# Ledger of designs, part 182: miniprotein binders against q56419

Target 1, 326 residues: q56419
Amino acid sequence: MEGRTLEEVQEEVFKRHGVLVPKKELEDLAKALEEAGLLLTEKVEARLKEEEEKLKRERPMRLAGLSYPEGEREARAFLEAFRASYPGEGEEARVLLMPHLEPSRVPEVYGAALAALEKTPPPERIYLVGVAHRPLKEKAAALPVPFQTPFGPALPDLPALQALDALLPFELFNTPLAFREEHSLELPLFFLKGRFPEARVLPLLVARRSPELGEALKVVLRDFPGLLVLAVDLSHVGPRFGDTPLTRTLAEEARRRDLGFLERLAEGEPEAALAFLGANPTRIDGVEVVASLLPLLRERKGKVLAHRLDLEAPTLSAVGAGTLVL
Short names: E, the ipSAE of ESMFold2; O, the ipSAE of OpenDDE; V2, 0.75 times the mean of E and O plus 0.25 times the DockQ between their complexes.

## First folded at step 15 (miniprotein)

Design zc4 (at its last look DockQ between E and O 0.68; V2 from the best seeds 0.00; counts 0 for: pae E 1.8 > 1.5)
Fold by OpenDDE base, look of step 15:
Structure zc4 (fold): chain B 326 residues (1-326), chain A 107 residues (1-107)
Amino acid sequence: as target 1 above (326 residues)
Amino acid sequence: TEEERRFEELFIEAWELLFLGYQSGNPEIMRQAIELFKEALEIAKRTGDPEREAAVLASLALAYYELGDWEEARKYAREALRIAEEKGIEFVIEYARRLLEYLERLG
């Protein structure tokens, strides 16, 4: 019985409990601290177990009061201000690509998403596909519980989720702790719930490209029609992501890749969009999501409504965000 | 002890906030993490635990780095390294040296 090394157990616990440090420096330190027994204690394990049990019933807000207002009245004013930050008009969306970055960094991009939603008839359900910033047990996962928002709970579409699970070669309902603090779902959901209070939601995370997910969703969407939302960011460049400080050349390359990616998606050519990125040297966040949803994106034409490469001045780093309708 | 328990709670919560702030891109969350780390640091100093102290100092160095405060990051990394070298805390020595080398390359 090859006894798992304490390191393997710790790595597994770290992976299971979704303490993914995205940056190597963060990861290395976190791993070292975990190995030293400083980040994982019996008490922490017990707490995480309790939290996992709670996630069987509901997903509480994590970013309320931090990224958006907790109170409904203030939340509505927040939505209005974001909508006002985008001067244009939206278009009806069957597929919406929008960011999951801190809203205050790219208000007009979220505003563009809201503008699109204004032109979109209220869907019965929203397929919300985010990026797993924490490890998943499978390539993709779902959490079939209400997600709390300032506008009330976003209720899951259980029949559609079950139909999706039945078509996948893996268990869809895996790694509930990965959803606990996942902002790639929570932040977009704020805007979506605010606009469509009666829509049910399918909260989905993608960790690795899953062609099976796209094929399964294509079938499910026939019986359970709804709005598909890709909650993804674009380029990540600068020291926070392993690059030199942002230069004009680096910014131009990031913009070129972001826009080239979005434009090819807008032309209904998702494979071309992926091919255009190659090794993805500017670290576009949404690659695995798009790669998973190819069957749903093919031949759909649309429009890029907004794009921003947002500079974080203190770190001399930048993150790309965009809004695309199909 | 109660102080050890409090340290663990603060340290873990601070790391959770650090990750959340890093992932979401919200610097205010990272600032909150720093405040918790500072409180944890004071406990570690009072209890005389050099491993915990060095660990918190390394964490603070990383948090300040993520905020773009490279001066404070260097300060805490150097202090972490000093204590770690004195007490033979190898994992902090390795990390703090690497972080300092990186910070030196940033200018």
Scores: ipSAE 0.600, ipTM 0.834, lowest interface PAE 0.9, mean pLDDT 90
Fold by ESMFold2, look of step 15:
Structure zc4 (fold): chain B 326 residues (1-326), chain A 107 residues (1-107)
Amino acid sequence: as target 1 above (326 residues)
Amino acid sequence: TEEERRFEELFIEAWELLFLGYQSGNPEIMRQAIELFKEALEIAKRTGDPEREAAVLASLALAYYELGDWEEARKYAREALRIAEEKGIEFVIEYARRLLEYLERLG
């Protein structure tokens, strides 16, 4: 238990470089406040236990009125405005890579995703794979309950989720609380449910790369065909992410890393895309998801529809987002 | 007790918004967290609770740092440090000093 293998060390290095790691100052203060009894009180613990039980029945909206409108009519107008922000045409997607960054920051990137969806026959189900921003008990997790949206509940595909769970060497339904605030599922789901209101959903999170997840999903997709969505962001650079202030050189490197990664995925070469990133010096958010899903990405050719490295002038930082169709 | 309950509710919700704003990259969520922190700060001042006051000031410094308003971040970090040094609130002292050093390097 105290010893560790080369594989375990490599997984830790990829976790550190391939998944967004919270800024040390944020983590330090949060931990200190918890130890002082100011964040994790008896009342908070009781509330979290009650929230966990509620999450076994449904996942409520967390970002309505903050990132998207709460009412259905306003939500449909919101979708139309986002589609209009991308003047191009999409292509049919069998696999869609789209962001989970705040939509107002990258409207044309979400618009490109909508353009792809309008060219895509309505799927029976959507495999939505996001990035865990809270710890999971295992490498990956799912929550087999309805996710509320302004367009009604996104219903889980329970047979497909059960089949996936049966193929994995760990319990898939392992960390309900991790889904409570998980924007990497909620934000893309808003757009997906708005365009495919009858599709069922497999809401999945990856914390650490799991080759077993990709192999299991390849099997499940044969019996339960659907749309695979990778809900990931790209480069994270600048002081908000632990760097020195953004320079022109760092921004150019981030764009080069983002585009090179996406282009190699578009050629059906996900291993080359990962190798291109090396130590992932610009902290591209999608690495652990792509590394988990290699069997589903190999030899699938496609096209990058949109990319933006969105600059945060006040923080001298930037986040990259893209839309890729395979 | 009512003021204590309200402080706890505001402070915890503000922290949830702070985390969510940071992770989603939504500065408006961060500004909402700051609004709640400011309400919590007024309660901590009214109740004369220096640990709560210092904790909220440190949290405000972090929130403004994450928004890129580094002048406000410095102001709140200095105030947090002043109270924490007077009252011996070690974790705030350590945090505020590190943040101020980092902000100095940013310029």
Scores: ipSAE 0.614, ipTM 0.836, lowest interface PAE 1.8, mean pLDDT 89
ESMFold2 (binder alone), look of step 15: mean pLDDT 84; pTM 0.842

Design zc5 (at its last look DockQ between E and O 0.49; V2 from the best seeds 0.00; counts 0 for: pae E 2.1 > 1.5)
Fold by OpenDDE base, look of step 15:
Structure zc5 (fold): chain B 326 residues (1-326), chain A 107 residues (1-107)
Amino acid sequence: as target 1 above (326 residues)
Amino acid sequence: TEEERRFEELFIEAWELLFLGYQSGNPEILRQAIELFKEALEIAKRTGDPEREAAVLASLALAYYQLGDWEEARKYAREALRIAEEKGIEYVIAYARRLLERLERLG
């Protein structure tokens, strides 16, 4: 193995292919199993290479039949039901912050996003920025291929993606395997494609804060205007995330953090929003995305349309979700 | 062997589902992962590989923990610990003990 230890090779493969990024709770066991050679084999590597080659052509649905219907007719009914779950009216969005949590957990939050999209003129393109839940080779990445949806393929905006790549100090088109099962793009894209079937998409993932991404996007948006979508979740609290069971105190803190974050964003103060979170003790998911997009969020005023801290009763854990328009 | 190959395929796929279910918040995905782990467990038992068996048991314990099924999580964690202690599988011993301690705090 060219003088490298099995552990080094496994770590490299993990980093390279973004196969296993367990959050802290899963990380310990996953890492140990990787070190033991149980999670990465030569056969698995071969399979991953084949999957990577397929991802050069298209990104298939992973969550169809699990999180949303596979059939178009059923998918449309699904959209209508979600829209109906939000009783309010939306506002026109130039920037939309929406969740990527399992839709059934926060239907009215997705409904609020749909309400905003109803008031938004159809964009030529959508910049969809999700959270990398798997490691990336770089701070951010893009996958320049069609993403399959029940409404047909979401086609990439290749000229805009190329323009973005040209302005970044790193290769944008990295770690295609990180996109294979990334729900932070797939779930929001379902709703976006359903509402704007003709819009092209720039599917982007952020693993670590990249100020360069925000600056580059600011330039690209001048020549390639479109809707910016931040697909992010908020607080993660409870036993699933290393905390004690949800209490009134813990829930209040999570809500305070979520709303304080969203409200400062709505006021056009993204730096203040980040500062407000400090060490991020309730584990707001979207911090690195917001930190990367500061140039696009500054001085934009908007409105929080919805927020929910959703209790998962069996695990006594909760996840925050919100919808914000700017 | 064919059984070893099948074990590896099942175990890796189960872990992919475990990650996806954990991240997305969809418990049905975790249930699917559990079914694959159970199949992998049966193979490990038939082949007589205690390390693979202990690894699957620890994984099952984690999956049930993520579902909020504390009873099943404890059951599988204890079994993982038993086999791991008998065979000297240190990483499983360490993990199973930590998980059991956490489960004890949950009631």
Scores: ipSAE 0.722, ipTM 0.884, lowest interface PAE 0.7, mean pLDDT 91
Fold by ESMFold2, look of step 15:
Structure zc5 (fold): chain B 326 residues (1-326), chain A 107 residues (1-107)
Amino acid sequence: as target 1 above (326 residues)
Amino acid sequence: TEEERRFEELFIEAWELLFLGYQSGNPEILRQAIELFKEALEIAKRTGDPEREAAVLASLALAYYQLGDWEEARKYAREALRIAEEKGIEYVIAYARRLLERLERLG
């Protein structure tokens, strides 16, 4: 009989039953460390329970000093530098699509969003819809508390949030801990709060497409008018996302997918935008948000103001970001 | 002990930064996570805790992989694997082998 070392058997099992996908690698290692007691101890569980209770009162800045300045004066200067990165003119937005990618990577894309906000009358409230990067108990969630920013707290629009919750077939306020580190809300909020300091916010996350969310928001927006913001990124390609190394061909495909998606949204054709992506081979993360919000996007025409497919040379990867006004 | 509590604090904070840097696409956050992991690694070595040492090395390999420093990622993954095989730390063995296989395919 032919003997195999333990190493040979383990390697064979790996090759036959699993390929390590980079997102899954991070999640699987974290889970294994939690099970081993290195990331999920009694002290961590107590801390998470305490943090969950704190999140019922406020959501602190997580990215101050990392992605944007902590102090208000410096934050104002930062905001103005981003506006200056986009030389163009904005247009009034009833709906704004903007990124949540690290701002320094796509400064002109955030600058285009600021240009649009310059042309937008100050809203009473902002419906800020991000992408859940941690699991939610339901398809979507909100956190009805102040979100801290360098410009002061972004206050929740409690009546609008309560109206939205009442219209959904699930509890909207369902996963406070998912908001703890959620950059898809925090990064766009920095720009939005800086431009509209008096606007209240509905901080919303989508984990999986929710047609009921879109129908409920259509109703709520009639009674509680405001600015709808889709805080989403576009293509994710390359080894950091489970692909082969970025080639010119893959980069051009990603750019084509991003722009084709945005252009169809700009024509008021969100179903066509989703159909254009098919199986979403470049992993545009805006898909679940757009699919949730179809009633709010149909027949609403607008303009793509900016796009960048940002190349990550060290990882041979790229992420797309864009700014669209409707 | 004081060193055990410091290790736990560093390791958990480093993991929080690792998630945040990965998800936001911010390499400076990933580098900050790495600095905390390196401090935690020194504690694990001083206290002679092979599971903690292997866990930190595997975490460092993942962080460097996400930065695209695949030479460093291979280095830390191989060291994690060496300790994990000697001490029977199966989840590190499985993870380090998967990462090394992925890195081979990237070339």
Scores: ipSAE 0.570, ipTM 0.866, lowest interface PAE 2.0, mean pLDDT 89
ESMFold2 (binder alone), look of step 15: mean pLDDT 88; pTM 0.889

Design zc6 (at its last look DockQ between E and O 0.44; V2 from the best seeds 0.54)
Fold by ESMFold2, look of step 15:
Structure zc6 (fold): chain B 326 residues (1-326), chain A 107 residues (1-107)
Amino acid sequence: as target 1 above (326 residues)
Amino acid sequence: TEEERRFLELFIEAWELLFLGYQSGNPEILRQAIELFKEALEIAKRTGDPEREAAVLASLALAYYELGDWEEARKYAREALRIAEEKGIEYVIEYARRLLEYLERYG
């Protein structure tokens, strides 16, 4: 784009930092590959427009039969098996941090979330805040439609969503297609809907930190009380994420950063938790969500119920997941 | 044609599965994406479309890289590169070369 070749940019970054360009460039090239293949015909554009219109009415399950069972009876048994994977007792959550990593990889972490929900009075609504894995038109977004689950549709809390939209300096309902593939909402929602079948949902995504979102949510939660759920993963380390193969030292660093982050959140000190991470060298996934929600996390003390840094042996990489109640 | 429509359907779905499998950390979803890419590859070969063939091969290389099967990833990346260099498909050339460089770190 600027008349410099990729090679020239690579050489300049290497000289400046003494390292190869981060894996982000490979990811950008992969996105270009996807887009070049997808933007071949008007048929692809028509399909995307059709899918966008469908998402204005409902959000269908994308991971049924892949990450959890499609049938209600099997889904209920699945929930109970996950609860059994965590032998401890939970605590009441006013705020719950839980992962969105593939559930079979961290069963006791999801089980800890279920244990917390057992101790939590059924809320009228759930503020489910995930991480956008597709670009959003704004810093954050919502999709005000039923989300299908094996337990029936999770209905949106339209009045609370409308109140939130009215308080933001941008349109909240801005990127329907980003929700089509968004596992950070779908995977936690499976567990939440299974335990709170009558609760309505505010399905929210954060792409970039938004202090405005946190301030607006503080106001909305006063008038529309409910359970706040941060659906985030923790450290991402190893070759899949731009590091060398996982070593004992890198794994120890990742675990230390995961736990230090969670413990500071549990002390009601979200600014200290963010400061502890510095440049975030282990790529903790929750940073943008926590940074957006500071007004809702300050002074709120709680407990870390579970943590795992889960090894991906074939990729020599690992991902951290945790359960925190506040 | 029907084969061109089938190719696009497979390629779009395979990329969606690749995205979901990578982001959620579910290798079974990645394997399903690979199966769809392989079907798309056969269509690209039958229809004689070297850009689509190279793009699918590069996509397979990425899928195997993310699955951690780096021997297969190198195999498909090299095949993609050969076609792309012959036909001047620059975005595939750049991607395949970069992926092969990253894979050298782990071989």
Scores: ipSAE 0.698, ipTM 0.871, lowest interface PAE 1.4, mean pLDDT 88
Fold by OpenDDE base, look of step 15:
Structure zc6 (fold): chain B 326 residues (1-326), chain A 107 residues (1-107)
Amino acid sequence: as target 1 above (326 residues)
Amino acid sequence: TEEERRFLELFIEAWELLFLGYQSGNPEILRQAIELFKEALEIAKRTGDPEREAAVLASLALAYYELGDWEEARKYAREALRIAEEKGIEYVIEYARRLLEYLERYG
C-alpha cells in the first residue's frame, strides 16, 4: 500500500468532506493549517467517519437554539412572529424562491415566504434545492434521510429520490458530510416543515450548474408532483466579500442586480435572468441553482413578494434576499 | 499528550464554528468559535508550542475580522505575525501580513 503522504490524505479529506468555500483568505489559511497537520488528525477522521455513519440514519439539527428555537412551542411562536413581519398577502406557489440567510437578518423576506405557503395547498412532497457551501463529489447531491426539525422529522421521499437518481448520469447520493451543517437546507426547512408537517422532502444541494438535474427533475415531477423550493440568497457585497465598504452606489448596484434577476424570473425568462447578471460581479448566490433548474422555470409567470439588501453594520457588508413565487 | 489532544479538539471545533458562522451570517456562532480559540490559545501557551500559538492567534484574527471587530483582529494578527517571524512559521507570516494589509486598507 503506497504510503499516501499526509498531504495527499489531507487533500483527499478536504475534497471528500468538503471544506466550506470560505473567502479566499479563509481558504488559504485553512489549507495551510491542514498542511501543517492542525486541522486534520486521526481523531478528526474518526469523528467524521462516525458523523458520516450517523448521517445514514438522520440529519440532526445544527442551528437549533442558534438561528431558531429548539422547542416546538417556541418554534411555532417564532413562525408566527416571522409571518407577522410581512404585512402583505401571499400567492399560491408552484415554485418558491426564498432565502437561506440567517432568519433574523431578513425576517420580512421569510415572512413573505410564509405568506405564500399560506396560499399554497399542502404538497405531497417538497423538492428543496439549496446551495452547497461545501464541495460536492458531483455537481449535485441528495441526502435520503430524515432531517430533524422542532416540528418533528422531515421524512424523505425515497421513491421520488430513487427515480431522480436513476435519471442522472452521476450518483445522486454523494458527499453526505456536505449536508451535516448545510444551512441552505436547514433554515428553509424549518419554515417549510412548520407550514407543511406532512409533506415529504427531497433535500438537494447544487455545487455547480447541472442541466441534467433540471431535465431529470422535470421528468420526476410528472410522476411525483410537488412544490419546488429554491433556497438561495442574492448579492453579497462589501469587505466580507472582497469589496470596499458599502456605499450608496454599491448598494444600488446590488439592488439593481437582485431585482433585475428576480423580475426576469417572475416573467418566466430564467435564461434572461442569468444573462442579465453576466460575470455576476455582486456575487448572487443562487446562480448555479437557477442554471440547473432552467427547464422548470421557463415560461412560468410569477411575482416578487419581497426583497431586502441587509446591512451587516460591523463589517459594512450587505447580503441580498428575496421571495419569489411562480 | 492529553493537552495536545485537547488543543486539537478545541481548535478543530472552533474552525467548524468559524466556517458555519461565516456562511450562515450568525455572529453568535462566531463568538462561540472565538471562545474555543481562546481556550486553545491558553493550552498552546502552557505547552510552549509557538506554531500552535501562532496558528490560533491567526485564527482569532480571522474570527474577529469576520465578526467586524477590526481592532481585535489587528491585535491578534500582529501577535501572530510577531511569533511567526520569530520562529520562521512562513504560512502564518504570509497570512498575518495579508490580513493586516487588508485591515489597513479598510479600517
Scores: ipSAE 0.456, ipTM 0.770, lowest interface PAE 1.2, mean pLDDT 89
ESMFold2 (binder alone), look of step 15: mean pLDDT 87; pTM 0.881

Design zc7 (at its last look DockQ between E and O 0.54; V2 from the best seeds 0.00; counts 0 for: pae E 2.3 > 1.5)
Fold by ESMFold2, look of step 15:
Structure zc7 (fold): chain B 326 residues (1-326), chain A 107 residues (1-107)
Amino acid sequence: as target 1 above (326 residues)
Amino acid sequence: TEEERRFEELFIEAWELLFLGYQSGNPEIMRQAIELFKEALEIAKRTGDPEREAAVLASLALAYYQLGDWEEARKYAREALRIAEEKGIEFVIEYARRLLERLERYG
């Protein structure tokens, strides 16, 4: 064997035993099927164009009957049940971090968000910032249309959205189809609209960190005050996410990283929160949103109300969710 | 044909549900995707289309992997690989082999 450096040996071992990326495999198979003409035909393209045109007018519910009830009375009862799952008191929020994970998996975490909203004066508008799960044409996007909910339509705050668009170096209204199935907006919105039925919404997605978004939102919030909501999940660990099967040690590390991240945010130190995660080995989902919104998070102190690392026994995996008020 | 149109509708909807179930962490949505994939598989077999059959089998393997049903995932991945190797469907061969290798990590 040639005289190889330690770094060369370490890199070769990493390449051979690198981190598995099941999300990439999902995306790669979909891409290959599209290229083979099995997922993207002229009929499908026509349907997608038609759906895109409809999305320019309104965004219908996608998860009614799947993640929450479709009818208003049943949806109200559902909301009450979630609040009851968190026995504590909330605190007033100017910024709320809450999950977008399937609600039935972390009921007390959503309940903590509801408890915070009970202590929060009804805002004129909600800046709802989720995570894009489909590609965007730019780093971030919005869809300036009513989002349907069981509690009625969540109306867009068009003046605030137009002001935001005017301040960005890219077109904000850039990828309507990305919103069609975006649960990171729909699931939190169910809870927010149920508590604040008169608030308008700025439905925002982040695909890649955008410091420009945070600076623009800081300006817009001065003229259009409202509640800022970061709709993000925390650690993703285990085979479903490219790790070995969950061990007690990996679960405790994920919990420690989730809580350390949230606690540093609660201290008003978002840069320290990001630095604490380093390479983000437990795949905390909120990093790109927090990195985009630094100007809005600095020096804002608050409290972690709830956290759960939810175990997926069949997949030997877990996902973290938390509720933070600032 | 009418069956080819039905296959496309089922397969595309199943993939939309698969993505949504994976991203939202909702296993019931994933199970609904599997039901649609199974209907699409029956059509692919009746029409004698090995590329469609292998594609659905690979998709089913992925869906069961995402549910943690390792035995069903292995079953569908092996069948996808068998058909793909026989018929030279390279993207399925590559994918099925990678998935089977990943499943060996979990026993």
Scores: ipSAE 0.514, ipTM 0.838, lowest interface PAE 2.3, mean pLDDT 88
Fold by OpenDDE base, look of step 15:
Structure zc7 (fold): chain B 326 residues (1-326), chain A 107 residues (1-107)
Amino acid sequence: as target 1 above (326 residues)
Amino acid sequence: TEEERRFEELFIEAWELLFLGYQSGNPEIMRQAIELFKEALEIAKRTGDPEREAAVLASLALAYYQLGDWEEARKYAREALRIAEEKGIEFVIEYARRLLERLERYG
């Protein structure tokens, strides 16, 4: 039995369990610490195995009391306040693009999403497609268990998930640990469950563009109709993301790219939206999600309801967020 | 030992919080990570493990950097570098130098 080096085991655990997805500075240090055996121990492995076993039953809240209230009454007041932060009216959505950024940073953008949901008939199911901020074993993944929310559990649509799995060339139910703390699903789900308490959910993550996912979903949606939600952020600029401090020029470029992306999506031209970004120098978060869902976005016309480039003043960095209905 | 076990628990939990705070954009989560790192640092000092101490100091430097506290980030990066150079901890030396260079560009 050729003794795997500690490094190989660590890399495999890292790849399998997606525990640490460091970007740049975080990545470099985390990788170095992992290589030094400081971030992965036998005890940690045992804990992760236990957590993985728990994730076979349910996905607990991770951000309750941090990003949103844990209690139902307080959670409802939270929803109302966010809705109130958007002064406009929404439109009926068949496809909703909304953020997954910390809600307090872009309240009116989430408010716009809530406004759209007010005009949307309650769906039987919600296809919630988030961004994998941790590595996945495959290009995309799903977790077919209840997700806990202050409004009760969001129940999975098992028949629709099974139908989707059957059409994919890879195992859809992979990398459950990637879902453990994935905010790109948890934060949008709070708002979605609050508005549609009876809707079943298909929680999906995309790590890399998967044309197969879009084609499979297109087929599944015929037999299992529902609301498609893209939970994605837009530009990430400034020192936290490897740029210089935010300047007027950098902010204008970020806004231009965000709005240009959203507007082309609103015109039903998702390929044009991707082409417009090119090398994606402002690091729009949702590109792999959009690239995976092209068949579902083509020829659908809609409207941009909100956009914000939110400045994080202490770090002189900014993140773009938007709400789009199709 | 019990102290080593406690260190590992704190250090790993702190990194989990640091990632969560970084990804979500919630600075309060990153502040929680810092508190756990500080506790881990005290353990590392008591146990006399320079590798663990340097690792925590580098982590604290990064956490403060992510919060935009450049002064504290520099402080911890310098201390991490000092210990790492003294003890020959190469991965911390490389990281701390890079972080300090970045802090000099923005400070």
Scores: ipSAE 0.637, ipTM 0.859, lowest interface PAE 0.9, mean pLDDT 90
ESMFold2 (binder alone), look of step 15: mean pLDDT 86; pTM 0.873

